# VHH binders against Trans-3-hydroxy-L-proline dehydratase (lhpH), part 3

Target 1, 355 residues: Trans-3-hydroxy-L-proline dehydratase (lhpH), of Colwellia psychrerythraea (q485s0)
Amino acid sequence: MTKNIAQAAVKFEQWQPKIEQESYLTINSLECHTGGEPLRIITSGFPVLKGNTILAKANDCKQNYDQLRRALMFEPRGHADMYGAIITDAERDDSHFGAVFIHNEGYSSMCGHAVIALTKTAVESGVVARTGDVTQVVIDVPCGQIYAMAYSHNNVVKHVSFQCVPSFVYAKDQQVEVDGIGMVQFDIAYGGAFYAYVQASSLGLSLVPEQQEKLIAYGRKIKQAIIPQFEINHPTTAELSFLYGVIFIDDSPNQDVHSRNVCIFADGELDRSPTGSGVSGRIALHHAKQQIVLNETITIESILASSFSVRAIETVCFAGFDAVIPEVTGDAYVCGKGQWFINAEDPLKYGFLLR

## First folded at step 5 (VHH; framework vhh_6qgx_2)

Design s18 (from b0 with K99G)
Fold by ESMFold2-Fast, scan of step 5:
Parts: structure tokens; sequence; C-alpha cells
Structure s18 (fold): chain B 355 residues (1-355), chain A 124 residues (1-124)
């Protein structure tokens, strides 16, 4: 029997699979959040993804290693609405590294909260060499090349901004009949992913944590109703031609911010952050409606009252669309490091989701 | 040096049974997941069944589920495929494969070692 608790604790802490326990796979991660939205940065132990583009690497993961996505994103290693990034080699010679984005239901083309967390941790870990108080980080993601800036004070990254891909309005003033809800009015905009934007108050919804189940249910029903009636085509990349989610918009209870966003993405996942690709689409909508001018910054709040700042820094013509380049600014925090064990003999090794 | 040697193929009538065996040598058998793939005449290679490193998990393609059973014997370094209720469409060359077993088991690319194949012909 061990009477010394400290000695017992050390032995527990030092446990790891033995060399002879070949049934174990070990995957290492850095645990972050951006505005409350989690990011599990997968650093080692995951198979090397094949392909010459980030999209090809995501497809390799989907075809050959999808069980590992589930193991890491589902319980007991992950949870409902869990989000992660698999670090890869860069696609372009002028990019520092690449990332494949994973979540409960699959893979995403763009993730602003992930870009913010990846940029901060790349600079603070020394993956990208610091260049004074402002350090540029260039990341290849499935939707393209992202240009980010880390703003440091005394070797701590305080803020991260990134320039999103050309963002544009795809459709305005659309409507769809939704079973159990009625007629829903929406716009579609692209900010690295396509979202349907819906005024929450028009449906009797409030953008508060207490209504999370109703927001998820409505978001799923609205997305399901739009998909069969509305063809989405990305002008240059067919693999990006899908509706990623529904973003509910409304006024914030905080008068110091412009508005509040709640994104229900994939198959009913709720973004705890303001949604970087979502606010990018929002600034394109506001610019197209002449509600904002270039370089005017607005603050958009999440369901948790965390915020991103966004502005349109220039106008561009993108494949016949009048587009803007959004700049999104936010903060991220490291909240842990993980070492995840998957035992081949575990009947629940690939995880489960009870929501 | 690494070898996977299949056996047990042959001619069988529809509704019959065959047991395929794969003998592994030249590597640590217990460290590898094992699978069976097949190639029908004029078609590409398709997944049949897989078994995890420990033997605790098995995987089957829908067309053979309930009819085929994969098993492994660590003491003999063998993996077996028991094929029951055989159909003419099961006619193919059957290949044994070994890989690390931490990918989607139906994907050929995750298997590093392959046998030469054993022919199974199911008559109508």
Amino acid sequence: as target 1 above (355 residues)
Amino acid sequence: QVQLVESGGGLVQAGGSLRLSCAASGFTFSSYAMAWFRRAPGKEREFVAAISRSGGSTFYTDSVKGRFTISRDHAKNTVSLQMNSLRPEDTAVYYCAAGYGWGYPSTPDQYDYWGQGTRVTVSA
C-alpha cells in the first residue's frame, strides 16, 4: 500500500503505453480556444497526409483516416462541437505551413478561429521566427492562402489579425419554406465558406446560451431546406461548392458592439466564437448594401459575448463578383496540452456523440 | 523477407463454403492489422474484410457481412477468412494485406505488405 500521496501521483503522471502494448496509438496535441471555440492542434502521431494541395490532403484524411478524426473529435477524447486542425507541410513555397480543419461531422474549407489560434501558437512556439512586435504568418488552408499578423508585446502575442480570401454576396433576399418554422428569409455570402444569413428576431430566436437547443434545431432545419432548392457554385473551386451553415444575426445587448452572430455549421454544431469566415461574409454583405465603408471597423459578438473586429480593407473583382478583402482580428488562448491514447482493444476507440 | 502466403482457394458451387488462410512471416505479426481484398476479372481491387492488431475489432464490406468471418491466430501468425453462402459474384483473386491498422480499414493505401493472391471461383 502507498501512504505517500505524492509518490502515487508521480507514478500515475508517468503512466504511458509500454513498448509491448502495441495495441496503442498515441496522438499529441496543443489545446486552444478562440472566443470560446475549441481548437485541438494535432502536432504528432497522426499519419502523414498525402497530396500536393491542402484540399487533396483533406481528401486523403477523409478517405483513409476518417476513423481517427472521429476518435479525436468525439467523446471521450473530444465532445459535441469539437474542432481541430491537423498541421501539414505548406502547399506553396511562400507559406509557412498548412492545416486541415476537422470537426464532428467532417472537414471545413476555412476556419477563422483556427487561423487566429494557429498564428499565435506558431509565433509563441518558434515555428515561425519572430520579427519584432509584428510577425507575419502565412498558412495554406483548403480555401486558399491566408495572410496573418501576430501582434506581440514582451514575447506574448496579444492580438492576431488575418486577411480573409475575397468575400462576396452570392444571393440576396431569398426565401424558403421550412417545415415547422414557416417562411424564412435569407442572404447567402462567402467568406471562405458559404453561409445563409438569417435575422434571428424574425423567427422569435434570441442569441443567448439558454436558446442553444432551439438555435441548433432551427439551423439544421433551415440548412436542410435550402440545400435541395438552391445551387451553390464556387467560381474557381468545385470542392468549395456547398452550404456550410446558417448564421443567425441580431442586435447585441452590449451597445458597444455592432451586432451578434451565432453560427450553426455542418450537422448542427454551434460555434462559440463570432465565426471568422462568417464575419467575413457579413462585412461583404454590409459593404454591398452600402451600410459600411472601406476601413470602417465593426465588432461582432458571439453567443458567449466574445468578439471579433472586422473591416473591409479593399474591393476586388473576383470571378465576376464584386468582392472585398476582410481583415478579422481576435485573440486566442492556450488552455492545455494533450496526449491521446487509442487502444485497438477498446470497443469505443473511435468515439461516440450523444447530441 | 516479409512474406504473406495465401492458401485455401479453389472451385466451389454457389451456396458452398471455403476457408482462406494467410501465413505471415518476416515481421512482428501482432503489430499489424490484417485485411482481405479481392479482384474480380475485369474489375479493380475491392475491400472484403479486416481485423485489428489485437483481433478485438473486425470490419466487413456490406456484400459479405453475415456470410464471411475474419479471424487471426497470433500463435500461428495466420489470418483466416471463413466464406459461407458463396455467390457467383464472390469469384475473384483474394489478397491478404498487412498494415499498421490506424487508418480506414477498407483503403488499400494503408497496407504496406501484400500477398500474391489465391483464386476463388464460384460456379452457378
Scores: ipSAE 0.000, ipTM 0.151, lowest interface PAE 19.1, mean pLDDT 87

Design s19 (from b0 with K99T)
Fold by ESMFold2-Fast, scan of step 5:
Structure s19 (fold): chain B 355 residues (1-355), chain A 124 residues (1-124)
Amino acid sequence: as target 1 above (355 residues)
Amino acid sequence: QVQLVESGGGLVQAGGSLRLSCAASGFTFSSYAMAWFRRAPGKEREFVAAISRSGGSTFYTDSVKGRFTISRDHAKNTVSLQMNSLRPEDTAVYYCAATYGWGYPSTPDQYDYWGQGTRVTVSA
């Protein structure tokens, strides 16, 4: 209030690295979060990804530009459990755009928190023309085509709902012996990615921030124990045939919600959101077990007490599976804009991860 | 002042091997992806192989996969193409090329700097 910005600060803000002399690569982004889970939306400066499908573009990124994923997701530009999306051209004529999902370990087939943030920013930025208080956004992701609805009030998107891909139960009432933990009961379901679903209280776990290290350790051990015992085959797309993570389920300390989810995905990454693809697989499990009817909405909390609402809106037959179409609703927020410099002469240019 | 200087071209018999080298100067080598292109008699310039800025990723055209290997040495500012099991259809002038930033464009017009070329002749 009483002091003006120092002249030095103005000059620092206006200065930009001399790219021609110092060999900087510049990548631009929008910074968002959905329920506390970050999303670095890569808007420019990243190489154009090749392929006729989003999955093929993700594979092109993995083969030719994986060092850039690391540079953006690892320290010092990112952090442990960082998440991002690379904006691409649409795969289908009726889609608005495409997205490749990246994180510390690699690439994911589906990311619900990213869909929510992408839908909000697409409408608010004008990438998708607003059609009143409800605007449809159609996004191509590696696992398929996603239909989302942005709900606006006073030109601000307040809520986003999306319809996930056909979600189904892959296996029920399975057991695995895990070194240092003992016998673990689990189900496997698909909601755009395959997850193993485990009751947290059965293992003495609590879904609270204070137990994050134990949740990560247990999630990694359980995933590693399941993989060699269970062959996962996606019925139509071989590249989706992998176990992405473990979701711990328990009652919420909040009586206004149905339950709480904590997802440990990839190589021990903890989702701060309720996990959109995870709650999609979960609603398929609840429907298959006759614990929920069509159009019944439940609210599921994250480790941070942020929430998603989810319901099954219809039943479908998908490649021989009794499947449902989930509808997931959540909120996202824009946290900033980034301009990221990678100096070719920097020995730490591709980043590092200490956790 | 930017220079890419190719060497190692020559005449070899079918089934033989040849190693091409490209020495780079006048720019920050580690900031550029490097590629080899060739121009066969009566044809336009075509992509052969590329290597990323870091050297961690490589890409080859189908006709040379399993026969050619691209590599780079940041300490010496060189990129090399090891050519094995050479065929008469590999006869061409081979060009070293550099592109700023990140990517492996297979189109010649997306490369910033070019060498003068080195001739490779494979006899039947």
Scores: ipSAE 0.000, ipTM 0.123, lowest interface PAE 20.9, mean pLDDT 87

Design s20 (from b0 with K99Q)
Fold by ESMFold2-Fast, scan of step 5:
Structure s20 (fold): chain B 355 residues (1-355), chain A 124 residues (1-124)
Amino acid sequence: as target 1 above (355 residues)
Amino acid sequence: QVQLVESGGGLVQAGGSLRLSCAASGFTFSSYAMAWFRRAPGKEREFVAAISRSGGSTFYTDSVKGRFTISRDHAKNTVSLQMNSLRPEDTAVYYCAAQYGWGYPSTPDQYDYWGQGTRVTVSA
């Protein structure tokens, strides 16, 4: 017999579970990243989520299909710090579609890196009809309605800008005693999610990949120390009344950018991007401290030196808070397509996480 | 927008036949088991028949077994119920239902989506 590696490869490529193999569920995705932060965009094979709001659809997923979140976000299909979006029908008649955000720990109220990737792929796939070099995409997410602009050159989306929800300062110049770290100074701001903002150098931390384990450990400890000592209440939506994460801020080695930040969110997940909702809270803090004026753009880097640009385009009153509307700009890339099989007979069908 | 739209109901004499159809849209049809339930006047919804995701397995309530046949067409996103040898006690509103995943249970509370129903009246 002549060895025929090419024939074997073709047969492997052509294999898929057939419809009669009812033990298999098939879920399809687009794989993307924004500034290095992954987004698994779930496109078909997932159950249609029920509810009149994106938040209600997220609750339906949590109650009835949470095992599928685990299957897609955990190993072997996902990994530590994996992030995804489940595409839904729009909540509002003037929105194009909706998205439920999922990760290792659960569900997010806002995900700026996801909005950037969703906007790019919606335009390039034809989900949203292209209107020349600039195309508006309107997405419903759990924290509200997001307006995004896709900027195209030669039919490729090069940049995406989006307007975040009203962003505001919740608390300034706070302090908390953290076991094993000492006294930590922090601010709290909302940019679609609540974050505690901490100066990294004050704790001997550097915002570099080599310190990722220490950044995760410190972020978890600081978050857990703040929660019992500081009550967070979202002014209009009780379900958003929680501290999502800690953002470490410091100067960048790159003098062409304003600063660097690293977000540790949920249960110790590290955002590879600059964090869209995080830079939205940052611009609200800078504006409130009179460090920036309306329409002044700053560039903020991630741990990977990927960047978002951000500016405050408008001041608004939001439920009694002096708020701003941030505009965040970033770039996303499609890395692949996934076809994910879940076999009812697989004892590891819902995944595992070993970090 | 998920929709299940039933059709084919009507008035028929005992011993006659009707074919009910359910057109499904707004979801990945091949990921859902499909079922027919009915509600007679003054009664709760009861199970009639179910078909697995592939169409390879079917399940019937004892009172219709041998008389009714459930089938599905993946290309047309339809599920059908062929009703033969109809009896007055088959008089009911017939509902199409969809269930995500591996199961196709006989209990109404397990189904994710429902049609509005189509009325079947069988005269003595």
Scores: ipSAE 0.418, ipTM 0.787, lowest interface PAE 3.5, mean pLDDT 91

Design s21 (from b0 with K99H)
Fold by ESMFold2-Fast, scan of step 5:
Structure s21 (fold): chain B 355 residues (1-355), chain A 124 residues (1-124)
Amino acid sequence: as target 1 above (355 residues)
Amino acid sequence: QVQLVESGGGLVQAGGSLRLSCAASGFTFSSYAMAWFRRAPGKEREFVAAISRSGGSTFYTDSVKGRFTISRDHAKNTVSLQMNSLRPEDTAVYYCAAHYGWGYPSTPDQYDYWGQGTRVTVSA
């Protein structure tokens, strides 16, 4: 190593935006992943979102700052299938803080991998005071209030569990004709979002990274075929009445896990994690089919062989549906900190996606 | 001492054109996004058009897209709204507004400074 190289590196690190000569916005973040699914936690620099609810704040973001979502989620600052959370004030007095979820296509009502990463970082950063080796974190998200538990050892959060919203089976043993694929059998369940659940092997699909393009293409086609044939109505919240994605299910090559999930959500985005809201819907399906009992834990892995554990801890009646309360457990890691500069004069300031 | 002063309003026949101007003083104009809002008789304030602080991005409400053009001049500290193919429903008091920072929002509550308005009347 030469002294000149080291001196040059220090000077590069000292670069600052020339805000008097150029119009810059600076946004700061914590970079995390949960089972390989990224979470860019926006900590400062983003405009203050207005509204008395997290859903209203998400709508404010969509209406007034959607170009900043694109700038942060698209290349060169983000990438295909990028995911983020904007930290907000709590909606409820008994919640610690709130979060608005953002991704390549738009905004999400619920995100389990984000809850896991937010819970870990809230405890480790001191946002939420520790209560020994187990600390409760309460987060307001667009679909409601989430209760999470951080399990610590030597001041490091090793595992996070959270209780999902009442999860239920919407429809079983349905079928739809899909152009270019044929007849597809599916179930629909809600675990904070509605998903169509499809057996991958019935379509000649494998839940491996080598088939990611085919999984994305099939997920898009199946979702678009189901939408016009099947009316989805959330029993208490009209804004949640939509099919969010398709989850492919199959056996795992790992005998120590129950099964594998691959979620294709929004407009063909592939979840690298096992999908928290997805495994919540899965446990509701398995309970309804009498394949599991209360407090029976199953482990579901992702396309990357990362895993979530899930169990049904309680049965409830939710707006006439026989529902369960899922508990999802996973691990998250902080993999970086970012400081992002958006120059108003940059012709590519709002980003781009090339797949 | 912040001031936004609108001008260019008046009476025009349907299909005609008007150019509104807003002169800004008392703040660092180049640090603010600028917008036009309007209030029709008996109605609430509604968004018309916005331009980013650099001038590189614009946003319009659907009813004026293709007919109105917003622009700004940093050297003169002015924002302008060129209104073409005017319709009777464009009749309103037009307000200039300034928003500090990044973004060019369409909600009135996001704007820090407001002008007194200039009246536009479009006859049938």
Scores: ipSAE 0.000, ipTM 0.121, lowest interface PAE 21.5, mean pLDDT 88

Design s22 (from b0 with A98T)
Fold by ESMFold2-Fast, scan of step 5:
Structure s22 (fold): chain B 355 residues (1-355), chain A 124 residues (1-124)
Amino acid sequence: as target 1 above (355 residues)
Amino acid sequence: QVQLVESGGGLVQAGGSLRLSCAASGFTFSSYAMAWFRRAPGKEREFVAAISRSGGSTFYTDSVKGRFTISRDHAKNTVSLQMNSLRPEDTAVYYCATKYGWGYPSTPDQYDYWGQGTRVTVSA
């Protein structure tokens, strides 16, 4: 026995499952955030996912390992609105690696905050060799291939820019009657995922942390009202044909920022970041409405006043849609490393979720 | 990509010994159980031996208990099957298999990845 506190601390720190404890699974992670939105990057100990595409790998995870998503995203290992990425082999020969995106409800087609964190950590970890102060990282995600640039100073990645997939307006000036709210006006745009865009002030909402419960409740009700009344079809990929969330838009109290938006996605999760796929859809909407020109940069704030910069770098025709290629810029931070134990004998091994 | 490569098969006389090896790559080896299955001419694929993720537990079909020993080397990412006192009835193609997570079952359908097999012929 040790009675010295320093010796006791070291012994606790050295705890590991005993070799006889076959009941333990160990999963390792790198913990990050982008503008406050968490990313648990799953690095080792997770099953190798089957499939020749990232979409197929996500489906394999959903069918065969969904309880591990819950274990990592739910309490006590995760929390409400937790987000993660499972690192995979690349789908394309010219990509560096792939990622499957996971959250409390399930699986995402695109996650801009994750791309920013993955790009930073890939360069800083040596997964991608540095090419000076600017390094290109190419990532396969469920919605396609993403090209990102890591901007380094003194061997630390300070900024990440990425080119989103072709982003376009799906529908404009739509209306839906929402029980308990009334008539809601919205647009639908695609920026790697489909979102309904709603003016917050038109519903008496403010994009501040104090209104988070109301924003979540309204986002859920609006999404639920739109889904049965509005068919969404992705032009080339059926698996992407769903409404991912609702983005509330309003003016920022910061006069030097273009606007603020808050995304309520999946089953009522609130994005702490400005939402990369969301601002990608925003720039497509602004371009289609002739409110911005190519290469004009706007800054969009989150509920936490963290920001992304976005611009449309070119116009493309995508499956008959007039589309743009957005470039999104943001910053990420590494805030921890995890080693997660899942014991077969633990009655709470797959976690629980209490708001 | 997950790859299992078997080696060590061949022709041996009854009473002899062979050591099969399976080299694993493309996954976190310590998170996966490993097993050997075999298919004899004209018969279904049957379980031979399994080893838990840590290597601390092993399981054998009754016909090979005391004759075969399964082991794993985490530093080399290999699983081995030492086969002693071989009998003509042990003639088969031997397959390495792996499954993620808990358990080291005897059921083929519960294994995630398979090698292509290595042939073992035991002469009378």
Scores: ipSAE 0.450, ipTM 0.807, lowest interface PAE 3.4, mean pLDDT 92

Design s24 (from b0 with A98R S106E)
Fold by ESMFold2-Fast, scan of step 5:
Structure s24 (fold): chain B 355 residues (1-355), chain A 124 residues (1-124)
Amino acid sequence: as target 1 above (355 residues)
Amino acid sequence: QVQLVESGGGLVQAGGSLRLSCAASGFTFSSYAMAWFRRAPGKEREFVAAISRSGGSTFYTDSVKGRFTISRDHAKNTVSLQMNSLRPEDTAVYYCARKYGWGYPETPDQYDYWGQGTRVTVSA
């Protein structure tokens, strides 16, 4: 009865599917975002992943539990462009924990927005003991070991910075003809992943939410046009030799920021954050073009006007490339906690996407 | 109706061998992963071995690695457990189980159908 609405709500809240009578799998998570880019941190209920490295654990997930990635990342539990991390044991003795990155299309080797959210929640939860106003968090990810710093005020992490891998310019001032768009000029840079960097205004694009469908369509077309015309080879790791996405760059109307960029990655996923590996490639491009100096910080906005700060800490020679070491700084927020039920009898248990 | 029937249990001397078989019926056998569990006297039910639906992956508890081998025969709808170098500690009732869940194979809650069990006694 409607007369006792509060009593009904209490009973709904306290009820749980009867696992003993129904074939339900229960998975628990922390829900976060970094600059608007979601991170579903999977904390329990997911199968224990096997392997001596985070990369091997990611492969075990892909081979044996890929349907669970879909169930968690797709509707109705997830959504288009959903992103997550599966918490694992550390690979190295000096790391605090490990993470396998998952998204709509598959698995990532590195994810800056995830590192920021994981670092904040590790310190605030007590997974990593707070050491005053600055706490170091060391995370094993598929591509290696990441060092992050959590900056706290009144026991709340306000900012997280992390050092990226050596980042470098792969190709400058390239051109490609794209069906339905025309001639597109781009640069290719590596900041943990390879991206093609394109001036949005040159294509009549605006980096605003209202143009999200056009940005996705153009990013997808440009990526697919570049792949067959340009060979990408990572100098030390063959598995990283692919174009991950397209980053559209434009000036910001906000005078407190350097610029905006919007990343369309994998198969047409739109990053709500400024893209950590993307701004790492950006700082390498700006340094190579002599537009910034070492330790000069620039702020780059996302499509949502959320921002990352980035600077080049030092220059290094990496496999014959003139590279920089970027430091990326951003903020993350906890949005909720989830408890997700997957019923083996549900015909839609593996999820779906309609975008 | 789903049915799992174990056979091959018995009394064996330490160092001996036994082959357990599980006959499955009432479902599409090749679509499910299968496992063996055991219950020793005075102990809880524990995981022994599991095999993926294709047979391409096998999983073992540490105490039986190198001694036990799990296998499956799709034509006969049978899961087998070859037990070599048996020890008195292996004395237990052995159960065949069908895995419905996507979780880790060592977790009993991942299994929806269980056989009645077959008794294995290892002497001396």
Scores: ipSAE 0.000, ipTM 0.114, lowest interface PAE 20.4, mean pLDDT 87

Design s25 (from b0 with G103S)
Fold by ESMFold2-Fast, scan of step 5:
Structure s25 (fold): chain B 355 residues (1-355), chain A 124 residues (1-124)
Amino acid sequence: as target 1 above (355 residues)
Amino acid sequence: QVQLVESGGGLVQAGGSLRLSCAASGFTFSSYAMAWFRRAPGKEREFVAAISRSGGSTFYTDSVKGRFTISRDHAKNTVSLQMNSLRPEDTAVYYCAAKYGWSYPSTPDQYDYWGQGTRVTVSA
């Protein structure tokens, strides 16, 4: 490259909205992934959300700032299946901070991959003071309070474990007729969100990247077929009473892994990770079916061969349900930092999604 | 937690001057437009002045235009209202308000956060 080109690059890098360009909003983020599933951690420039609970703050965002979710999650700033977290003040005095989860379709009640990334970055950023090689991080999320442990080596968080909310089986051995697919057998379990669990091989599906379009299509159709025929009621929180997605289960080609999960959530989004809330529901199903004992760890793999470990650490009675407390372990990586500009004069300021 | 704290109110004679200040904390100050509203005894909350996020644009209600000046200081996270040639009808509790985004409207219901107010009394 010439000296002239190098000088031009430096000047491009220095671009920022000028004081005369009042049409610009600036939002800052930390970019992460957990097992390949992205997390755009929104740090500053986003409106402060109102409400005494994380659920109330999510509702405030939905009612008053939903266009900003779209701007950040859709193209050109985001992409299909993009995921983010809005950092908030803690709901409880013993929590470090709170988070509202956002994606292409809307808002979620729980996100395990986000908890893992948030825990790692909170410790590495000094949001939470280190307590040696193991540091506890307590996060308020829409479904409740999450306790996570960051395991550090040389000031780098290598692994994160978190305890999910009480997880339970909602329905077993259900069936639904799905247009273009036929009869589908499923279970419903809660692990911070409700999922329908389906054996992929029973539908001729393989949990590989080459079949991602078919998995998305089938997941959408199955979810749409279940919703009108099956009423979901969360026992204590009406706002959590919805089917979030479909999780396809199959054997892994890797003999060291228990199984593979592929989650199609919201409006046909594919989770690149094994799905933390999904594996939490899975361990509740396995425990209820007497296929696993307390403290038995299994490793569940994603479509990308990334993995989470999960175990049930105790049994609890939750609003009449026989429930377990899952512990999920995974790894996250920081991929970048963003500074996102939204110009009032831009006809595409709130984004678009073509997939 | 978001907090807006007004100061500088008091008693002043007609024709006098006061400077109100509002200290903002708990949010990204440069992402919010700021405004002053007032409530006179027995009346609804009325618009006084607004300033854009950058400070480059201001808007005033007709009754204060030319007498009041709104300004902001991003380094100190403050918005100020310089009130000159005060009249008895300017007597009110003055409120600082913050609104996220591009607009700086005159409508109270469109503002996101409010201070508790500071009292201004103008004697004849």
Scores: ipSAE 0.413, ipTM 0.799, lowest interface PAE 3.8, mean pLDDT 92

Design s26 (from b0 with G103A)
Fold by ESMFold2-Fast, scan of step 5:
Structure s26 (fold): chain B 355 residues (1-355), chain A 124 residues (1-124)
Amino acid sequence: as target 1 above (355 residues)
Amino acid sequence: QVQLVESGGGLVQAGGSLRLSCAASGFTFSSYAMAWFRRAPGKEREFVAAISRSGGSTFYTDSVKGRFTISRDHAKNTVSLQMNSLRPEDTAVYYCAAKYGWAYPSTPDQYDYWGQGTRVTVSA
């Protein structure tokens, strides 16, 4: 009978792995997505990260707990292009909390899709008390302090806007010869991370899911070709001095939006969202080229046709660069809650990645 | 002093069976994972099987999976390797190894203590 099957299911649901002589580690998470880009928000069970800055805490994780990043981001607990955030104490007294960003290859300095999901969950969970229809959330991330606004209706956060760190153009109208592709023209901009911006159509690429493998392959080759030829120096923080990824830009099939972004970051990971730090760098490029005025909003789509809105809200001088402060707006959804067991005796405990 | 002493090696025909034993002394046996490694003439030392400190988990190299069984006896401070359906390519010197803690890796460099080895020869 059905009753026998139901009894087994109830027992499985109520059961927890027992701590035996060989202990296991239990890590808990909230599962979210922003425009289709996953975020595993790690809430408990991860070792306490040490350091006076979020960047220092990320380095502590890399040096002492990198195998746990792999366990959570790789199969069978994660997957190719998985993304997560480790919740930490705030770096600054006026910040609510901090976050270390993790992915398949390592650690990132900024993640806009994560900020959107973290802001929504912080307000809806009560980590940050609601202040009417609009609630401010302040998050410390490796590249600096992020100010976000949660827009609520009937106790549900409908939209999140955040102000990115000062964003600027690092290099314009650069060229690199890439084996198997040919000459690639690019710009480099900083929006919390450094990206090379490339016109997809100039390389015969389309920003559609059917071309994901070609986009990943080209993004990896272009990044690897740029790194040896360009020294990237962040003006105030040496640890941020690296090329994080390549962003392909093209027109959207949807004529109601400005354009489409597809980001290939780290070692060939594809961002399902429009890439918050990427659109932040984009608005700095458009402003520097006098294509956008202050407070002009444009909508940028992802490979999945999910969208972020972005505008430059002010101009600032940042360490000699003519910079802007971008405001990015998007939506996030909670997809689940996870409880992850790492059995010390499991020979596959730290995971694997087959693509 | 720590000591691991292997026994049970010898000559056997292909398709036959042997049981290797390793007697441990000089350390808290229940705090160590145990493993068997082997080295054939002209080859590197390779992983065969490992067992967790409690005996609750085991790990085998693909070539012996289903044929070999590793076990341990805390009362006797021994780890054993039951070898069934032996093949000529199983001919090697078999080494017992111990590693402190919960991990039981397949890499030789991570093990703390090693026995002197016992020879197994499988003839056609």
Scores: ipSAE 0.000, ipTM 0.091, lowest interface PAE 22.4, mean pLDDT 87

